# Designs tried in a protein design chat: VH-VL binders against Protein cereblon (ohgt). Part 3

Target 1, 230 residues: Protein cereblon (ohgt), of Drosophila ananassae (Fruit fly) (b3m1f2r157to386)
Amino acid sequence: LSRVPGVDYLEHILFPGEVLPFMIDGSLFDDEMPGLDGLIFGVGFPLMQPPEDNPHKLYGVTCQVYEKGESGRQLVFYKSRALQRIVINCDDIQGPPQYIARNPTSKCFSKVKILPEYFLPEPLKCVDMGSMSRFRDIPSMRDKYRRYQLSSTPWPADACQEYAYEEIVERARKKLEIHKIDTMPRCPIQLSFWLVRNLHLTEKMMRLTFLTDSVNTRLQLIGSTLKEES

## First folded at step 5 (VH-VL; framework fv_roconkibart)

Design e27 (from c6 with heavy chain Y106H)
Fold by ESMFold2-Fast, scan of step 5:
Structure e27 (fold): chain C 230 residues (1-230), chain A 121 residues (1-121), chain B 112 residues (1-112)
Amino acid sequence: as target 1 above (230 residues)
Amino acid sequence: QVQLVQSGAEVKKPGASVKVSCKASGYTFRNYGMNWMRQAPGQGLEWMGWINTYTGEPTYADKFQGRVTFTLDTSISTAYMELSRLRSDDTAVYYCARGSSSGDSHWFDYWGQGTLVTVSS
Amino acid sequence: DVVMTQSPLSLPVTLGQPASISCRSSQSLLHSTGYNYLHWYLQKPGQSPQLLIYLGSNRASGVPDRFSGSGSGTDFTLKISRVEAEDVGVYYCMQALQTPYTFGQGTKLEIK
């Protein structure tokens, strides 16, 4: 049962891309309830309660129903897939609501805020500094050369980011079954969530990887677990 | 402006029942659970239980199980606590208080003003 | 039931001096989420209780900076850095890790 209108509660953390199967007692349906095909609803995680000054903040995901089947007398089976990380209708949500979530077993709606996924693309191989050094000695070009130096200097180190990402992907390939590797996403955002789902992380690591808005940080947290020798 | 307003003081004889109301305003009633506490004169606080305002499901402390009933009237944003088979040691100030949101681990950010229930012959 | 024990039960303090209240739990209040489900309340004379600290160390809205909570597991402390006249009342700790929720006996803070 949902404790917040329009939201169901789970004792486990769901990441975008995960399948959430669920059953509804068909006796709860009436002629006024619309069909659930394509329904988007919210799922909240009490385990994600933050320690900050906003105790009413609830983290979760949106899920969309994509399949329906009949299972037993009066039981209807549904498959849904988690889509986006959210914060659910709490006192600390700032600004207007970005989305309305609905509980599958009720007519209630709740306002939610969709959490962003930030990713800095893998840094390009370092540009040859020699090609830009020609501008160093030209007075009218000194400002352009200096801007280039400031913007191209690894600060923070882009080479470190590229190294970490490549190593994480390679270590993950060694730890996972071949058939799962074939389904590994190429998009870094999707990959970060896929890795969490397939590497069986501890509850602490699942909380940390869920809470970060930075895809780069999420991948680095995952990579730290892959470097353990045991 | 969040406010919880409780019904007025009651005087009851042993064996009677009492029903205290707690009317909520200034927030969405169904989004926050309602907890009930009592405090005997000059003594500490005692938790009696809570009711989930979204589902209507009550949870009672074992000490009060069988004698207390929590109910809701969501149309008027009001919670009720009914205590039956009153004894002299039920004389106390009874409080309602809003839970942190929805969850098992509640803290109480807004409290009613309290209702004094006196049980005597 | 989880037993909550406060000390001292009576705390006379001089205005402007610090005050400290201890709260001990019969079992760990540390949840798997990493939070301690221990909260502090103040009941001023003739008033309803009010929330001071939630989840061990977080100050409630409107609570002055001079109040702080600390501790983990079974041993918790509420500190007031500089006691003011308005701080007079009875302080209660409460565990909310499991039902029934239980309160400490209360600590009465008085100005001497």
Scores: ipSAE 0.000, ipTM 0.414, lowest interface PAE 16.0, mean pLDDT 74

Design e28 (from c6 with heavy chain Y106L)
Fold by ESMFold2-Fast, scan of step 5:
Structure e28 (fold): chain C 230 residues (1-230), chain A 121 residues (1-121), chain B 112 residues (1-112)
Amino acid sequence: as target 1 above (230 residues)
Amino acid sequence: QVQLVQSGAEVKKPGASVKVSCKASGYTFRNYGMNWMRQAPGQGLEWMGWINTYTGEPTYADKFQGRVTFTLDTSISTAYMELSRLRSDDTAVYYCARGSSSGDSLWFDYWGQGTLVTVSS
Amino acid sequence: DVVMTQSPLSLPVTLGQPASISCRSSQSLLHSTGYNYLHWYLQKPGQSPQLLIYLGSNRASGVPDRFSGSGSGTDFTLKISRVEAEDVGVYYCMQALQTPYTFGQGTKLEIK
């Protein structure tokens, strides 16, 4: 069985919010092309697994197919969007396991753990809304925490970070075109990923920003890059 | 540490079936796929297929399609390979080996000790 | 099927000297990710195969740095910088770009 090139494993790091387009050659199937509408699949990054590290631990993202189009000679075009950071083949990460298709054409499912996005508003402390990790273990808050963690949906806590947002926007305006600034999200979680996607970061910085579960740390790492160049 | 322990040697007559077991320990069984290979006496390695240990979905090499069946017993972390309608040229050492991940089996980092299956009249 | 061809089939080497094994594929093993889906295994006498190199050039856990893999596309090489007695056995290359996965015919490394 031929694999879909560049989908299962990427030579670069894909962050939540990025679009991953791909094409499938229908001639590779004996049966009709599989239905992929809304399919969630996993994408791994072998480059983030150095030889000295645990060879069974693979970092990646979940991607969901959101658009389909016909293309040329029996090729079907798809667009997918990265949703959450994951780890594959790891029991060290706390939280319930999830099961997702390894690639869009696979009948195989991988056991994955969705990595958390922890955010603590600073220097404005939103005492009641600022720490998302504290809500993981509270039954009444668990569904809200999980939706926040899995969907990257903005929480009211982002209001406590507006002054820091304006500071970041000022720095980003010096590096980015106006049309990109207009798409900048206000939610600090989405902002941290949006900044990585739209700024020219070194490979080392991309690895560090992907691996951290702390949104505050990710923003600080990105902010240091903005300060150094400006 | 990771171990794959296979069942003992078998002697079968042509036309019979053989079922080889592979018991895994030292890791989470459902996180890694299981591959099956064989090696005829004095010959090289031949890939037979693999099974996704989470879903139970097998993938067979065309040469063995219709004659081989891969199954699992997740409660005892054991994979099985059953080969039917045995021929004399099925005489080989059969190996199980752990794949690189649960969803794909790209390389094989740990191998069982092998099970010799002899087919003779 | 992808055909894998190894050379030489028999490789006598003096202890402490370097050794080199070639592997050629009938199709390119270079995936769009930039990786070559080519792996090397060693089968010592009476033992199961063991992984040496994965994805063309990455050493498996516990494999000494005297082993190295190189090449891209259809032409690959496994090198041993200084052969030791424990390196005796049959070396196999394997492609995992498409099913069925296929192995080379093997190279038997022997001490002179």
Scores: ipSAE 0.005, ipTM 0.427, lowest interface PAE 15.2, mean pLDDT 76

Design e29 (from c6 with heavy chain W107Y)
Fold by ESMFold2-Fast, scan of step 5:
Structure e29 (fold): chain C 230 residues (1-230), chain A 121 residues (1-121), chain B 112 residues (1-112)
Amino acid sequence: as target 1 above (230 residues)
Amino acid sequence: QVQLVQSGAEVKKPGASVKVSCKASGYTFRNYGMNWMRQAPGQGLEWMGWINTYTGEPTYADKFQGRVTFTLDTSISTAYMELSRLRSDDTAVYYCARGSSSGDSYYFDYWGQGTLVTVSS
Amino acid sequence: DVVMTQSPLSLPVTLGQPASISCRSSQSLLHSTGYNYLHWYLQKPGQSPQLLIYLGSNRASGVPDRFSGSGSGTDFTLKISRVEAEDVGVYYCMQALQTPYTFGQGTKLEIK
């Protein structure tokens, strides 16, 4: 079952200091990626209207950098199968966010930023979907998008190299053995932060883990299974 | 404190139209969808459809498609249900109810008090 | 359309005793998210319906812990551990997995 009746595409945006402690399943929305269980990573799910210069819908991953209790310094949004990277630079809280998009015609994987451990937010508690996010008016979001600087950075073709699946899986398995898989969180959002913090995943490895909200599927992609002790 | 207040009872002749209002208070109107249900005397509940309060897009149950219209007046946090070409079997109590969110309206946590619509000749 | 069937339709119960209501759907209400899109409502005499249980087993705000929901897929149960006088009314299950949302025919709980 890929659709929930009454669920429509909603527009959300995260700015410096904003946190949406919720879980959301991307498969609840009509999109170009059929068969996905969901996409959950970071502090919230990127359900945001693209700027008028970029008509692609955004379903993806959010990564935030926090420093000494400050939050939202940089939000990076990716569309899972569309080769699009949206970076919202929120370092200047008083000024408008910078909106940066890459050319979506590239077949290269969107780059995921690997965050230093101590700049990641504390692990978030899993939140029931009924405790979901605050919503905002579409017109107000349009007004904010009109104020963004839209710039596209060409992605070098040589940076789009693919790794063999077996090599990626084996490297991940070795890292899980080092970090003791039994400490792995079951919550999709906490698991996403745990993977970034503890495995120092490469861009290609992160691509394989952020297309599902299932712990079991993520563990299969990295070649190991979580085993609980009684 | 959430409250949904509906307009008063109506008596209509067959073939007429009726418009029921549902005024919301105690929450941000655009954050939660508005659902419409009816209940004929001595019968169970029947879902008519909903409207996304954020986008303004209505969704109608097929049984009512073409003769029901859901609209909003966001300036006064009010939703409307207009049912046309009334028949005697449209006699029912009509309810509005708040959905779980503006785009995810699958359970109804607050209900209006109901509006009795009587269709008779 | 998804057909919802409740049993029993009439449930006489003695104060302080447990009560149980069954709800069956013509197709699975289990979504890929792991949630069952089945909800329970109570309509007290002369009042609007009120939410009791959402997504199969979650108690709505203000609902006493003597109410519980269970089940998955096509077979669901609402239980009241100790019936009180204020519990009289008609109980409805509703599926919201696909439109049109559909209700069961209702179960009338009455005190013996």
Scores: ipSAE 0.000, ipTM 0.415, lowest interface PAE 18.8, mean pLDDT 59

Design e32 (from c6 with heavy chain T28I)
Fold by ESMFold2-Fast, scan of step 5:
Structure e32 (fold): chain C 230 residues (1-230), chain A 121 residues (1-121), chain B 112 residues (1-112)
Amino acid sequence: as target 1 above (230 residues)
Amino acid sequence: QVQLVQSGAEVKKPGASVKVSCKASGYIFRNYGMNWMRQAPGQGLEWMGWINTYTGEPTYADKFQGRVTFTLDTSISTAYMELSRLRSDDTAVYYCARGSSSGDSYWFDYWGQGTLVTVSS
Amino acid sequence: DVVMTQSPLSLPVTLGQPASISCRSSQSLLHSTGYNYLHWYLQKPGQSPQLLIYLGSNRASGVPDRFSGSGSGTDFTLKISRVEAEDVGVYYCMQALQTPYTFGQGTKLEIK
């Protein structure tokens, strides 16, 4: 379920946005190789077990084929990109197409649970209550307006600073090449995954950032790592 | 219940080939890979390789590469291990065992009863 | 190939007492995600091996809580808190991080 011929999935956790190249051995097919353009399939990480004590359930990602590579004598090369975090149930091979993980070569279908990406809007920018906005433009009342915004946030004030996009960009510039920084997404969900893909995190931090459903928590974990090393 | 039933004991001459079968029941055959191991009399376990039960792709340990062939008959949920050019030191009990998934095969939760293959002149 | 070394190779134990088996690998079995690809099997006399512990410390289905696995990297331990008569057999560790998968030599647990 989690492997195509010629691809070793043991090397690392795949986060959404990461490219997964793979090869298919044409000798496994009596007829011509199947068309795989746009195919979505599941990739499981054997090292990421969900909390249900079932060794046949794996955390993973969905991958979509976007390019066919050059054909070898018996091998065809493909490029795919990880899209969404999932949990794969290897015991259940039946399901509607929208809920299945399909190995491109195996014709194996398994039900998958798409894991959600929860994101709370930036608290300081979103807490602009009409009744309190009049204090924003009055110098003597500006502190009351700021206190109101902070008291209305579900996050501590310092956590908002760690998350801030501009601060993350500045910290990333100390560790990453300029051409990588030019590709940083502004969407918090995509940014959280982009940062994991481009920063060298410890194994513990990779697991924690993958397992959380909260984009805010993922960004805070990454921000804390950048702050500790920088 | 999950069950793996292997073919009976074989006695072969050096240079011959042996083909051991492993019939699975109690689960969906294609969802779990099949591993092959052997154990010489009074010795430890040795991994020979595994086969992806849905793609039919085998992976062989280098020691056996060129002498062993793993195949499937999915219509009867049966895996086969054929070992050729037999030597006296191939005398062992051969086991099949179910892998952790169809695409990966890291640990073995169910094992066949074993097939004794004796190679002697 | 990754070499797996078990000690002791022979383990006589009194019923009801604890037992401990060591397994060492020639290379780290710790993957980048924090898991160890080390598994433990028990082969009772005249029977096929059975899975006890997978991924270092996870107890397989149906395995009594008397059994526990610990360790990381290159050093691993299987512990039995209170040995029972049914625990007699040969214990094997196995690495599955790198092909070919390799087993330790086996530890024969006997009641004295």
Scores: ipSAE 0.000, ipTM 0.410, lowest interface PAE 17.9, mean pLDDT 74

Design e33 (from c6 with heavy chain T28S)
Fold by ESMFold2-Fast, scan of step 5:
Structure e33 (fold): chain C 230 residues (1-230), chain A 121 residues (1-121), chain B 112 residues (1-112)
Amino acid sequence: as target 1 above (230 residues)
Amino acid sequence: QVQLVQSGAEVKKPGASVKVSCKASGYSFRNYGMNWMRQAPGQGLEWMGWINTYTGEPTYADKFQGRVTFTLDTSISTAYMELSRLRSDDTAVYYCARGSSSGDSYWFDYWGQGTLVTVSS
Amino acid sequence: DVVMTQSPLSLPVTLGQPASISCRSSQSLLHSTGYNYLHWYLQKPGQSPQLLIYLGSNRASGVPDRFSGSGSGTDFTLKISRVEAEDVGVYYCMQALQTPYTFGQGTKLEIK
């Protein structure tokens, strides 16, 4: 989708898969307003320190309402789940950052761009050996270096990925409750977001893991954090 | 005001390396990727690659893979492009340019003034 | 690699008259997001390129409203409604749908 009805703002980063509960004043609804069940809306947040030169873009996620709860007639509680990373065009956004409340009767729409998730299996790189890499930049050694590269066989990509995946999973298990481990996804894209949601990362690491379009880079950043602690 | 200031012109012999700097000011350096382009005398523009200023992750065009290296010094908001094993056909004006965001480099809204690199015997 | 072809390569125009530059890509630049990853740049004599239009039709900050971009898929057009002296230079289209990003050959706009 290229437009979402209304945009909420949060003070913290929200990753795909996270639950965003929110409440609205029941007095804002009349009897003919459609229910919010299934509504997809945008949520933006300050991902980076705000630069004076980019007031028109805000990073965020799309969220979809999946559950309704009631707290008497004056308050209605909803649960939504973050779906995809987006960039929001701020030209159509109204007002300052909001916390968890939004106006579902708003007729405002914001243009959004859905951000891609790239996952590329990366085998071990034989040519990254320091003793050999110096020859790649010498013209007289180019053919020798290239011959060396062609004769080298890296680990199979799937074996390298499986090893890295298992290492991250084992380290995560040391820090997480058993009931959370049961919900760990097998898909690398979902796993990368699941790990961010369930591990306590620094604000800097959360920004880095959100900004990258590379699932491989996100997993490496998470893995590095786990190695430092263990 | 956003400014990208590049290092001065260089004259190099074939086989040498050149390192061009691009110092950014007027914005948060890490929030926008840095792209590198070149333009041979009387010719069109050619994209060389970009570097994600937030993660430090470079992406190189295949033509330059193995010969070019993009690096950063975030403490002074400066990006570097090093091109090795120079040939006469590497004579060009080299540009740095700011990408659309740190995670997207699709279009380039601000460009450096250019650095002329001349490769001659 | 995606090949970008501009026409004409040389465009002499009388001051105050309209000008039009065509850009064709060897592959569709329309992404599943609905955007065309085609951008236009102007390089004035002795200067660095500057962004004019991004994502097919959006004017960059500070670009006069006499400039407009249109098109979708493989065929794109940059139009100048009334050419002014400061519009002299070489115009480039660029695709950013896939790496390596590629530029057209350039169109040199000159006052006759």
Scores: ipSAE 0.000, ipTM 0.408, lowest interface PAE 18.2, mean pLDDT 75

Design e34 (from c6 with heavy chain R30K)
Fold by ESMFold2-Fast, scan of step 5:
Structure e34 (fold): chain C 230 residues (1-230), chain A 121 residues (1-121), chain B 112 residues (1-112)
Amino acid sequence: as target 1 above (230 residues)
Amino acid sequence: QVQLVQSGAEVKKPGASVKVSCKASGYTFKNYGMNWMRQAPGQGLEWMGWINTYTGEPTYADKFQGRVTFTLDTSISTAYMELSRLRSDDTAVYYCARGSSSGDSYWFDYWGQGTLVTVSS
Amino acid sequence: DVVMTQSPLSLPVTLGQPASISCRSSQSLLHSTGYNYLHWYLQKPGQSPQLLIYLGSNRASGVPDRFSGSGSGTDFTLKISRVEAEDVGVYYCMQALQTPYTFGQGTKLEIK
């Protein structure tokens, strides 16, 4: 992983699925950039303010380059897409050779750890029908709600999880433009990142949603912001 | 244009504490770690430790661990070294020096002018 | 701790003549990156130390071409091709492969 010159990392959190375009002057690198299908690089986040509970750790993403070209000068432009969340131990970051002697550059290299995405079914406690009444007004869940409303059995875990998920989706629809709604993924992992990319969250919420490995927790955090602005 | 300016000379009694400051200018403070060294009169250099200016995480040489504390005030680009429970053999010139990067402090390209700390009764 | 041993400790040299300082480490300073984490500093009388050579053989910014560093693993040499009056001072080698970073005893270069 190389830190890319000319990219502002201070206040920006790049989530999986986001596009990161960058332009580089040939003089900034002492070697040629790899071909389009082979370049993976990371972005430090936040560059100046690591998480307080892990001050020696830098968080970021791996990016895959999918387009390369020249601007008609010695400038080379790249388009990349963020793929996976990573963490870097600050002590593993190594500076480029000769950066003090001739060309002090901002590029550096480090070992990285790929962070997992968990979407695990969480055990649900028994709930009564009263606490689930909020879901009766969700169009996609109306028929299932009626069936469970007639049941003397507590709601099954799968139904409760499905309703919570659909509630978040319907709340998000109210705040999103039509053209964006058409691209909304159905996979919970992809949806959690897509929602962060398309909703205007506070820096605190973006940081919390980025740092969690739990997709369930990420969706719950997003859901809480949607409820507050209702 | 890179400068490290240290606080002035100190005279302390045994058992006291001393706090030396090192104010950086001419570069982005958080991009380079800060190392601390000392040199007793007529003796060689001794490394005390360093602080990662990006994370604020200090690393102390075992000999000084428990007596020395490195801190930062990033708003004024200043690093501090506090040495407690002073002994007469702590009499030395104390130096701050800029590391090779924020997370990679392997060599020291710029040094402060030094702060003489004299410990006497 | 890694022990750094310099020789000679005192080096009288005639102006314009070459000078050579040896530095030996108690263990290899060659890192998996292929670099030797051995650096050289000069402390002129009454001044702070200044960086001369980093990573075994790289001259620091502003350092004259007459200074060169060589060696690998445990044996390192700093050479001055033509000693100038301004070169008077104490030369230190330092290892930064392992914490705590350690310095050699110093070599005092004097004009004779």
Scores: ipSAE 0.000, ipTM 0.405, lowest interface PAE 17.4, mean pLDDT 73

Design e36 (from c6 with heavy chain Y32F)
Fold by ESMFold2-Fast, scan of step 5:
Structure e36 (fold): chain C 230 residues (1-230), chain A 121 residues (1-121), chain B 112 residues (1-112)
Amino acid sequence: as target 1 above (230 residues)
Amino acid sequence: QVQLVQSGAEVKKPGASVKVSCKASGYTFRNFGMNWMRQAPGQGLEWMGWINTYTGEPTYADKFQGRVTFTLDTSISTAYMELSRLRSDDTAVYYCARGSSSGDSYWFDYWGQGTLVTVSS
Amino acid sequence: DVVMTQSPLSLPVTLGQPASISCRSSQSLLHSTGYNYLHWYLQKPGQSPQLLIYLGSNRASGVPDRFSGSGSGTDFTLKISRVEAEDVGVYYCMQALQTPYTFGQGTKLEIK
């Protein structure tokens, strides 16, 4: 991996929940370097440069090492898991003290800004407003929402949100292998990142979904790729 | 294993340009920045600047801004320093040295053997 | 620019005796992260410089334990506990807190 102060570069976008395996040449460590078990470090994405396209500012994620193995005389193998989205200021390590990440191959630290995850500002919308008849062959969707479909009363807001969410899930199921569906999380935050990881999205869609702070907006962007095929 | 091998000595006239190469081996080229220093005969060390080997972005000391250019050829793990509009006081041994990482250049753990550039009338 | 001042500039020493070199900076080299961005290099006669100490007190790989660095802020010291023949050369301190990075004038260590 290429390195910046306290941050390693990665050629693709890594989303929270993904595993990042890496190997370090053991000759790069000395007696003063602490063990990497449980280490939290930053990973930057040149593909996700800020709007100014400044190479010293990177979007990225924090990763935590959770497993170590040895794979030869000099190579040490690690597994890490991405935790949170961040912005890294590579040329200025004077940022807020609470957001310091350490480069696993360096004794230096970079300061990072952690990006939030939230459900506002917009509610989830159905992928296809006329799609309920298309779920004839998904009995659970049809039967669960039949009572509302037959009612003259507007649907409760909670039911609308639940339907929109389940519509995205069921459309995604149709595009995913059965073994992948078994690992699908129930938490909307985790699901939004999991769907990006398991659906083959364009670079543009991956960038947009990574930059979105709203979970509902992220799910809407994903849902837009799941519209009915012609 | 880590080696930085520089191009051979050069003799130039005032006003000419010189391009010094620094070929790296024994490590992943893009993981460590490359710094350039010079040392006039019998004098101390002077930092000229560095280049980020991952992004290709150079940083120049103000004294050399407008006269020096740092470039890379990543396919052959080689960094270049070109100094233009040479003066007699540019006579020095020029060194490349590996920085602490691709995104910082704080200390220099491996140095090239040096390239003597002589500028004479 | 940050000015680095070394003393002494010439250091004659008897083989096996200790040696000490001082380096002072015109401004603090202590970063908010707690690291001092001061490094020590040795240039043996006819050779390229080599790293001895980085970030104030950390010995570089392969550097004998007779070399030690200390200090913080603006006042730094390189010590050699027992000088050996191979220690002859010019010692430089360097600051890397602010560009342009700057070196001290160099201290020439010679055997009496």
Scores: ipSAE 0.000, ipTM 0.417, lowest interface PAE 18.2, mean pLDDT 76

